# Designs tried in a protein design chat: VHH binders against q75qn6r703to848. Part 1

Every score and structure here is a prediction.

Target 1, 146 residues: q75qn6r703to848
Amino acid sequence: KPSMIQENLFIGGGLAARSIYTLQHLGITHVLCLCANEIGQSDTQYPDLFEYQNFSITDDEDSNIESIFQEALDFIKHGEETGGKILVHCFEGRSRSATVVLAYLMLQKKLTLLEAWSKLRKVHRRAQPNDGFARILINLDKKCHG
Below, numbering starts at 1 at the first letter of every chain, in headers, positions and changes, except where a header shows other numbers; antibody chains aren't numbered by Kabat.
F, E and O stand for the ipSAE by ESMFold2-Fast, ESMFold2 and OpenDDE, each averaged over both directions (binder to target, target to binder). V2 = 0.75 x the mean of E and O + 0.25 x the DockQ between their complexes.
Where letters were taken out, [cut] stands.

## First folded at step 1 (VHH)

Design c01 (framework vhh_8cml_1)
Fold by ESMFold2-Fast, scan of step 1:
Structure c01 (fold): chain B 146 residues (1-146), chain A 125 residues (1-125)
Amino acid sequence: as target 1 above (146 residues)
Amino acid sequence: EVQLVESGGGLVQPGGSLRLSCAASGRTFSSYAMGWFRQAPGQEREFVALISWSGGSTDYSDSAKGRFTISRDNAKNTVYLQMNSLKPEDTGVYFCAADRTYYSGEYYPAEYDYWGQGTQVTVSS
């Protein structure tokens, strides 16, 4: 089941994103998918019930995840502005989704990486950006708070 | 996995200084936040200082602030604790610890994945 980061923001894996009952029970209205290339979109999404933003990012130290930060964060903001609740997910709910959530907390909520990481890990122990994504987040922290 | 070996402990008089080193071997040292903890006989391990993976963030216990400095050299896979103005209350076994899963100010021993065996620091006249 998805972990609640704040009242309107959740993180999870692919199985959590496929459970209509779980999504409806939690009041989720918007789903940000970072692993569209792995899960297949046509058979696993319900556009009549939820709004979707789909990205195909490989969980690899060389993946350019920062290239999608602006669009992903704009989608989260859109969901917030409509009074909705957002699920950010990847295949395992560990690296890609954690990275985007940390970027959101740093860029839109103005937290340091230390504050964002502490907030996320307390509710989602599985959060573990790969070493390449961790480098991106640390560089982001230096640019915002250096 | 990573292996940690502390060195630099010893006997010193009050007001003296010591520099502890923690040498890491194994994979991905540069990905870990590193901490120093100490333990006096009959006491639980307590936090002393931490440094983030990049060295860009440090924090200290109230007792260490202004006296101790933590630093790291990722090219040498080593973390250091420079201890100045030592007091008898600083006596204990000092442990180096690595925390891969936490980048921030984790202050509890249970949050660290890897530990060295410790180095004894004794401050007495």
Scores: ipSAE 0.000, ipTM 0.151, lowest interface PAE 14.2, mean pLDDT 81

Design c02 (framework vhh_8cml_1)
Fold by ESMFold2-Fast, scan of step 1:
Structure c02 (fold): chain B 146 residues (1-146), chain A 124 residues (1-124)
Amino acid sequence: as target 1 above (146 residues)
Amino acid sequence: EVQLVESGGGLVQPGGSLRLSCAASGFTFSRYAMGWFRQAPGQEREFVALISRSGGSTDYSDSAKGRFTISRDNAKNTVYLQMNSLKPEDTGVYFCAAGKSYYLDYTPSEYDYWGQGTQVTVSS
């Protein structure tokens, strides 16, 4: 099941993203997928029920996840502005989705990385950005907060 | 047997420097993030500094920023804390801690292993 970070923002894995009735029950309207090639997102999309943003990012230390931050955060913002609720997910719900959620909390909610990570870890204990993604977030933290 | 052994503490005057070392054994050091915590007389344990598994990323408490430097040597299974411009408020027992997470919270409960501590006293 998806973990609730705030009233309108959830995180999960591929299984959570496939649980359509659970998503509808929670009021989720927007789905941000970071593992489209792995889960065959095109085969499971329900455009009559949800608005989708799909990315194919590998969970490797050298993956260019920072390249999608702006577009991913704009999608979350769009979902919030329409009064909707957003699920951010990857295959395991561990690294890629955690990284995007942390970037959102830092860039849009103005939290430090330590504050963002503490907040996410409290509701989603399996959150664990890979070493490369963690380095990206630490560099982002230095840029935003000195 | 997992063991973390701190050394390098002592008595120093305000403005002085100390270098703390923490020697690790009984686990794969390079797979753990490392942190330093301190406990002042009559207070709870507080975060000082952390370093990632590779040593490529560090973070510090507001009181430690600009004065302290955390580093590690994975070949020697050792983490260090270089403390400069020491103040009386830096007095306390300094603990080394190891956690599996690449990025650790400043919360003590996030760390799996702890040393016995080394006393640092900053007094005129």
Scores: ipSAE 0.000, ipTM 0.154, lowest interface PAE 13.9, mean pLDDT 83

Design c03 (framework vhh_8cml_1)
Fold by ESMFold2-Fast, scan of step 1:
Structure c03 (fold): chain B 146 residues (1-146), chain A 123 residues (1-123)
Amino acid sequence: as target 1 above (146 residues)
Amino acid sequence: EVQLVESGGGLVQPGGSLRLSCAASGRTFSDYAMGWFRQAPGQEREFVALITWSGGSTDYSDSAKGRFTISRDNAKNTVYLQMNSLKPEDTGVYFCAAKLGYRYESPYTYDYWGQGTQVTVSS
């Protein structure tokens, strides 16, 4: 099931992304997928119901997740501006999706990493960026907030 | 895996009409969103129209709106592009493309492509 970070932003894993009834009931209109290469043909998407943005990022300390931050945040902003609600998900709902949500809270909502982390952990206790992604977020925090 | 074969292209006078067809074979067609793209001589491939896997939603480029209609028949594994009020600017190779539920604006995100069918609008 997806966790609500704020009224228009949700986080989850693959099971949350497949729960079409739940997504519609929550008013979700936009789905940001960070694990596209891990989704098989049996894990179909429903473009009649949702708008999708897809990235193929491995949950690996060497993965360059920072390279997709701007495009991911633009998608979240687009969903917000159309009065919609966004689900950010990866396979486990633990590392990749958490990292993008934290980047969104830092870059668009102007929170520090500690403030963003506190906000996310209150509603999604599974959140745990891998050590490489944590380093990226710490460096982002230094760049944005000194 | 899916194979796509376009048909229905040809030479037509300005103001005329053509109906393009794209037949899919291989794996199940109903799981795929379908798009039409075109490429004019010496130009980049551009988006023309899309239809979602159920047929419930369609979208069109600004040049296609009001003149072209995309439709599909999942029982026949076929997608169609009805082209009306054709202009010389519509000349190009028209490609059918298939993808599983992803964003539709980029031609390079599609999983499968046909070989294309030539449309020429000329006297």
Scores: ipSAE 0.000, ipTM 0.105, lowest interface PAE 18.8, mean pLDDT 82

Design c04 (framework vhh_8cml_1)
Fold by ESMFold2-Fast, scan of step 1:
Structure c04 (fold): chain B 146 residues (1-146), chain A 125 residues (1-125)
Amino acid sequence: as target 1 above (146 residues)
Amino acid sequence: EVQLVESGGGLVQPGGSLRLSCAASGRTFSKYAMGWFRQAPGQEREFVALISSSGGYTDYSDSAKGRFTISRDNAKNTVYLQMNSLKPEDTGVYFCAADYRGLWSTYTEADFGYWGQGTQVTVSS
């Protein structure tokens, strides 16, 4: 069961992403996957039904998740502009997906990190970026908000 | 870096009000989330209230919600805690804290890098 961050943006784990019924019920049209290497077989995706963007980011403190922010946010914007709904997911729905959602809220919606975190945690309590990702987001907040 | 000094504590009767101030020194104040914690006699420090760097987000403990209001003035490098309808259970040393780490916290001491010395609040008849 994905959490709704805003009308057209959802966050979840791998279990939510592989359920055609869940995706169709929520009206999701675009799926942003951050754990492509860990989901195993391509059988877990339905490219004839949904548009996908796939990244292979490990959930560890030395992963360069910042390198995919621009492409990930462009994909979310594309989904929004086409009137679609986007699911951002990783394996557990805890660290990688939370980090990308926070970056989106900060860079696209121009929220501070604390404002973005407040918005996310109210609907998705399990969100917890790892320490490396937290440092990236804190540094991003400093750059955006001086 | 910031240094924090609390003031405004004192003795007040049940039902009374107090306004605590936390004065910060350093150019970085406006970049930090600010929190208020309290420590009752014989207890650990507990979270009371939080305010974001912009002031756009606030959060409160269940015991503070509806009675306390946190605010900040970045031009004066000060954060405030307005406490209304005070109860004997609100007695304790109130601490001001600053850090971005509070975002990933259970609102414990370990999550905040900068702390004031505290100001005593006593609610007694």
Scores: ipSAE 0.015, ipTM 0.224, lowest interface PAE 7.1, mean pLDDT 82

Design c05 (framework vhh_8cml_1)
Fold by ESMFold2-Fast, scan of step 1:
Structure c05 (fold): chain B 146 residues (1-146), chain A 124 residues (1-124)
Amino acid sequence: as target 1 above (146 residues)
Amino acid sequence: EVQLVESGGGLVQPGGSLRLSCAASGFTFSSYAMGWFRQAPGQEREFVALISRSGGRTDYSDSAKGRFTISRDNAKNTVYLQMNSLKPEDTGVYFCAARPYGSYFEDTSKYDYWGQGTQVTVSS
């Protein structure tokens, strides 16, 4: 089951993204995938049911996840503006998806990293950005909030 | 029979405007994302703009951002491209195309259906 971050934003792993009836029951309309190379072509799986955005980001400390932040956040914003609900997922629902959700909360909702992390941790216990992604988020926090 | 028919092309002066239309038939239009591509002679097709099934998301190439607006009317099975502040570099054959919504917008292999194109010439 995807975890609800806020009314229109959910986080999960690859198994949650595959549970089509659960996604429809929750009212999810947009699926943001961060592990496309690991699970294949998700953007053609159910095009009549969902709008997809796919990225192939590796879950390692040297991965340039910050390069996709703007596109990912624009996708979430457009989903929100259409009255839809967005699922952000990666393979495990642990590092990549958590990082993008934290970036969203910091950049769009203007939360500090501490506030964003507290909010995410309360609803999604498995959230754990890898050390490289954590460093990216810390640097983002310094730019936005000092 | 699936058909995409572009119209609205023509000759225009630099700084002018054109509105392209693409009329779709033979498939469930509201189930497809719609895109615009352009091609200069001897070049590969270049992505211009994409609109999602609902119209809730639009994506643009860097050259199109701020000047072009993609829109759609699902009741009329038509997608539009409003082109403002046209430049000589915008000259080419403009194609509409249909695909499932997703990333990799510039990948022509992701598009299931293609029109035959309409010529846009920007010249003084």
Scores: ipSAE 0.000, ipTM 0.164, lowest interface PAE 13.3, mean pLDDT 85

Design c06 (framework vhh_8cml_1)
Fold by ESMFold2-Fast, scan of step 1:
Structure c06 (fold): chain B 146 residues (1-146), chain A 125 residues (1-125)
Amino acid sequence: as target 1 above (146 residues)
Amino acid sequence: EVQLVESGGGLVQPGGSLRLSCAASGRTFSTYAMGWFRQAPGQEREFVALISYSGGSTDYSDSAKGRFTISRDNAKNTVYLQMNSLKPEDTGVYFCAASKRTYYPDYSLGEYDYWGQGTQVTVSS
């Protein structure tokens, strides 16, 4: 089951993204996938039910996850503006999806990294960006909040 | 991989000030988030203040806000807690704690892997 971060934003892993009945029950309309290559591109599964945005980012400290931040956040904003609900997911629901959610909370909702982290961990205890992604988020925090 | 030693505790009168220091040994100090916790006799250990690995983000318990300041010097492998306007209810053993190589601190005791032995702070009234 996906974890609810706010009324219109959810986080999960690959199994959560494949649980169509759960997604429909929660009212999810938009699915942001960060592990398309690993789970076989979920955008081809149920286009009549969900709008998809797919990225293939590896979960390692050298991955350039910041390169997709703008497009990922634009997709979340699009889902919000259409009155929809968004699932952000990766393969394990731990590192990549957590990183994008934290970036969204910091850049779009203007939270500090500490505030964003507290909000996410309260509902999704397994959230743990890898060390490289954590460094990216800290550099982002410095630029926005000192 | 890191050892923590607190110092600077003591006996003070209400309204007094103390500066606690936590000296870390080990090469990964600059990647750890650091926290201060305290424990009064018969009570559970509670959060006081935290600081991110770089010092860019800090947070405080409601009782510490406006009176305490947490800071760190990564070149000296030390974290500090400046305590002003001390009250009798601030009495307790103060512990320095290091969170695993995570850049984003958490208020939960379970997120801290390394703990100092504690330093006693007593505020007489």
Scores: ipSAE 0.000, ipTM 0.184, lowest interface PAE 13.5, mean pLDDT 82

Design c07 (framework vhh_8cml_1)
Fold by ESMFold2-Fast, scan of step 1:
Structure c07 (fold): chain B 146 residues (1-146), chain A 124 residues (1-124)
Amino acid sequence: as target 1 above (146 residues)
Amino acid sequence: EVQLVESGGGLVQPGGSLRLSCAASGSTFSSYAMGWFRQAPGQEREFVALISGSGGRTDYSDSAKGRFTISRDNAKNTVYLQMNSLKPEDTGVYFCAADQKGYFTLHYPEYDYWGQGTQVTVSS
């Protein structure tokens, strides 16, 4: 089951993204996928039911996840502005999706990294950005808050 | 299962030096990343320095960079914080922390193990 970060924003893994009944029950309308390279879009997506944004980001310390932040956050904002609910997911629901959610909370909701992390960890204990992504988030926090 | 005990705190004048030690017991010490945090009265606990299990990676807060050095001796199950050029704003209780889950959690309050802390006071 996806974890609810706020009324219109959820986080999960590949299993959560495949649970159509659960997604519809929760009112999810938009799905942001960060692991398209791993799951194969054509077999795992339902574009008649949900609006999708797909990225292929590898969960390793050298992946440039920061390069997709703007597009990912624009998609989340679009979903919110249309009165929808968004699932952010990757394969494990641990590193990539957590990183994008933290960036969203920091850049769009103007939280510090500590505030964003506290909010996420209380509802989604699996959250653990890899060391490279953690450094990106810490640098982002420093840039936003001096 | 790791138990942590800090030592080496004390009173020192501005510009002075102290070396803090954190003795670990329980689980295999080299499998844990280790960090130092500090907290002044009425303030939030803040990150100071981090060292990986192998000692091959270190990280420092901006206030500690260039003045403090974190190191570890896995044969002695001990992590150290060498503090030079101490300033009054360095005053606080210094805690060591151990994290098996990774680098990121040591920067924030979701850690596996904490010591009880050692007091550092920088005043004339």
Scores: ipSAE 0.007, ipTM 0.229, lowest interface PAE 8.8, mean pLDDT 82

Design c08 (framework vhh_8cml_1)
Fold by ESMFold2-Fast, scan of step 1:
Structure c08 (fold): chain B 146 residues (1-146), chain A 122 residues (1-122)
Amino acid sequence: as target 1 above (146 residues)
Amino acid sequence: EVQLVESGGGLVQPGGSLRLSCAASGRTFSNYAMGWFRQAPGQEREFVALISWSGGRTDYSDSAKGRFTISRDNAKNTVYLQMNSLKPEDTGVYFCAAGPTYEYLSSKYDYWGQGTQVTVSS
């Protein structure tokens, strides 16, 4: 099941993204997928029911996840501004989706990494960015407030 | 989604050089680690060289070290294998492969090309 980070923002894995009943019950309208390379074709998506943004980011320490932060955050902002609710997901709901959510909390909500991490872990215990993504977030934290 | 096509194989004499190319089609190429593997007649497919998605990490089999160089051009969706000082033992079908992580095992790769033949003989 997806975890609620704030009233309009949820995090989950691939199975959560396929649970139409659960997504509709929660009022989710927008789905941000970070694992399109693993899921493959659109037969696992429901464009009549949800608006999608798809990225293909591997869960590897070398992956350039920072390159998609701006577009991902713009999509979350768009979903919020249209009165919708957003699910951010990857395959396992552990590393890629956690990293994007943390970046969102830091850049859009102006939290420190420590504050963002505390907020996310309280509702989503499996959150664990890989070491490369953790370094990206630490660097982002330094740039935002020293 | 990635589709891979190899080129650049051929017949060369010992000590010669070849440059193999692997052209990828698909929107996600830059997010994949890429490997080169080879298979000689009657043998298992063996690791040759590996490159991370960014090109920042490379590694080689012991037989390839010092002679082969793997590189990639993400803007052109292409991986290269520069092969120098070729030996008869390098003869085989060379495959490029794409996978989600930096891995040495062929079983960890999701997408494979059809292969290109490299023959080193006089």
Scores: ipSAE 0.000, ipTM 0.119, lowest interface PAE 17.6, mean pLDDT 83

Design c09 (framework vhh_8cml_1)
Fold by ESMFold2-Fast, scan of step 1:
Structure c09 (fold): chain B 146 residues (1-146), chain A 123 residues (1-123)
Amino acid sequence: as target 1 above (146 residues)
Amino acid sequence: EVQLVESGGGLVQPGGSLRLSCAASGFTLSSYAMGWFRQAPGQEREFVALITRSGGSTDYSDSAKGRFTISRDNAKNTVYLQMNSLKPEDTGVYFCAAHYGSRWYEPTEYDYWGQGTQVTVSS
């Protein structure tokens, strides 16, 4: 099952995103997918039940995940402002989704990387951004907090 | 039908070199990160080397660093492990494995496995 980071924000893997029952039971209304091409997201989405934002980011140190941060965070904020609940997911629920959640906590909730990491790891032990994504988050932390 | 087939193992003297190959069929290699693992008699499978989907990043175990090089040829659907300066401690069955993702060091994270190829380093 998805892990609850806060009342309106969840993180999970591809299997969690496929369970309509689980998503509806948790009250999820918005699904942010970071592995759309990888899982054939367009073939398995349910637009009458959920709002979707789909990205195709490879879980690779060379991937420019930073390029989608603004759009991803805007989607989370939109879901939040409409009184909804958001699932952020990738295939494994470990690297890509963790990276976006950490960026959200840093940029929108104004936490340091250490505070964001501690908050995420407490509820989602699988969280482990790859080394390239970790570098992006460290650089983001320096820009926000010096 | 998914298949990984290792080759290139054998008996070699300490200080020698071997190049292992892993040929993939039934799936597109470029969609997978690839790892090499080894298992010595009576021990668990341990991580040796990993290459990401793009080939842009590689990682190695401490024992493999500076001696082994992992590479991939997506056009040939093959991954390689070049092993130099081999030591008796490198003896074991070498497995290639595919993971749908970027990088994983734990055997349990891998989706597909080869049958293994024996490497023996002895004088």
Scores: ipSAE 0.000, ipTM 0.142, lowest interface PAE 15.1, mean pLDDT 83

Design c10 (framework vhh_8cml_1)
Fold by ESMFold2-Fast, scan of step 1:
Structure c10 (fold): chain B 146 residues (1-146), chain A 125 residues (1-125)
Amino acid sequence: as target 1 above (146 residues)
Amino acid sequence: EVQLVESGGGLVQPGGSLRLSCAASGRTFSYYAMGWFRQAPGQEREFVALISGSGGSTDYSDSAKGRFTISRDNAKNTVYLQMNSLKPEDTGVYFCAATKYSFGYDLRESQYDYWGQGTQVTVSS
């Protein structure tokens, strides 16, 4: 089951993304997938029901997740502007999806990393960016907030 | 919240070795990144070494690289600093510190919320 970060933004893992009835019940309209290479896309997506944005990011400390931030955040913004609700997910719902959500809260909602982290952990206790992604987020916090 | 207590400091000759220990109390120690900082008389406090909560990632100051090794034992709630090839310039009070973030790490002193009282290291003949 997806965790609700705010009225229109949810986070989860692969099982949450495949729970079609739950997604429809929650009013989710847009799905941001960060693990397309692990899921095997066509059999696990329903493009007639949801709008999708897919990325293939590995959950390791050397992955350049920062490179997809702008496009991912633009997709979330698009979903918000159409009056929709967005699910951000990866395979485990732990590292990749948490990193993108934290970047969104920092860059789009203007929160500090500590504020974003506190907000996310309150509703999604399994959130845990890997050490490389954590360093990216800390560097982003320095650039935005000194 | 965590409480930190350092030990293992002392007097050693140039070229000698010391192993510092930092014992932590409190819940969820394994989720805190831990750092070692030092302060010499009349100098500002400076970063020495850092280890992530899992122990999978470490970082060192240029002066510590190749000579010092940071490690942790999460079952014992302890972080260690093995210091080899000690030089007189390594003299100072060594502090153990825990970060604001349970998952991350940072080299800025301001990002560390929990500090030990320090342990004195003196390298002199």
Scores: ipSAE 0.013, ipTM 0.244, lowest interface PAE 8.0, mean pLDDT 83

Design c11 (framework vhh_8cml_1)
Fold by ESMFold2-Fast, scan of step 1:
Structure c11 (fold): chain B 146 residues (1-146), chain A 124 residues (1-124)
Amino acid sequence: as target 1 above (146 residues)
Amino acid sequence: EVQLVESGGGLVQPGGSLRLSCAASGLTFSRYAMGWFRQAPGQEREFVALISYSGGTTDYSDSAKGRFTISRDNAKNTVYLQMNSLKPEDTGVYFCAADLYKGTYWPSEGYDYWGQGTQVTVSS
């Protein structure tokens, strides 16, 4: 089951993204996938039921996840503006999806990294950005909040 | 495989000193905050000391403050706990633990990795 970060924003792994009945019961309308290269898009997505945005980001310290932040956050905002609910997911729901959710909370909701991290870990304990992604978020926090 | 191996425990008289070491392998040590915990017989594991990944921030329990000093050597992948003015109440198994950025930007409750512990006995 996806974890609810706020009324319209959820986080999960690949199993959560495939739980179509659960997603529909939660009212999810938009799915942001960060692991498209790992889970296969063609037979695991339902574009008649959900709107999708797909990225192929590897869970490596050297992956430039920062490069997709703006596009990912624009997709979340689009889902919010249509009155929908968004699932952000990767394969395990641990690193990539956690990183994008933290970036969203910092950039769109104007939280500090500490506030965003506290909010996320309270509902999704397995959240753990890899070391490279953690450094990106720390640098983002310094840029936004000094 | 990540391993944390504690050493330096032993038997000392009240008022004595011990230096504990924890050698880490299998992780990028310089990115991890390191903590020391202890557990006495019949008691819960309690926090003793914490040092940030950079060494720039340290934190201590009330019982350890002023008597214990935590330090680290990132070149040797080792964290230390210098214990002075030891009391019988300091007796217990001492564990080291590693967590990503704890005590700086990651206020997480748990620790990622734990050692198996080293026995400290303070008795005459």
Scores: ipSAE 0.006, ipTM 0.138, lowest interface PAE 10.3, mean pLDDT 83

Design c12 (framework vhh_8cml_1)
Fold by ESMFold2-Fast, scan of step 1:
Structure c12 (fold): chain B 146 residues (1-146), chain A 125 residues (1-125)
Amino acid sequence: as target 1 above (146 residues)
Amino acid sequence: EVQLVESGGGLVQPGGSLRLSCAASGRIFSSYAMGWFRQAPGQEREFVALISSSGGSTDYSDSAKGRFTISRDNAKNTVYLQMNSLKPEDTGVYFCAAKDYRYGLSYTPEHYDYWGQGTQVTVSS
């Protein structure tokens, strides 16, 4: 079961993304995948039911997750503007999806990293960006609120 | 996940000293900022002291400054609070707390992710 961050934004892992009935019941219309190659996304897509944005980012502290932030956040914004609900997911729902959600809360909702982190951890205790991703978020926080 | 166990509390006379210890089990203690909070009967949890994950930054409540010292040993996954010149108003349950340092330091109990069960400190004759 995906965790609800706000009424239109959810976070989860690969199992949550494949639970089609649950996604439809929650009213999810848009699925942002950060582990497409890892889960064989072409075998798990239902394009008649959901709009997809797929990325293949490794959960490694040297991975350049920052490079996909703008496109990922534009997809979330598009889903919001169409009155939809978005699931952001990776394989485990711990590092990659948490990082993108934190970036969204900071850049679009104008929260500090501390505020964004507190909001996410309250509903999704397993959230844990790797050290490289944490460094990216800290640098982003300094740029926005330094 | 991190579990915290406090020890070192007890009964002490005014002007006495106590050293509290907080042992952390689990992973990534070295990436966690640590804090000590206390709670007197009928009061909210109040901030006492904090230390960054590296130990390079510390801060104290006004009541603790000059009397208490926070320190940590990351090799032992332990944080300490040395309390000197204890006063009756220092009486309370002392809690160890941990938060992910990477997202800043905090004086607010709600920002801490993990908490110990607490250890009782009583300053009385």
Scores: ipSAE 0.006, ipTM 0.306, lowest interface PAE 10.0, mean pLDDT 85

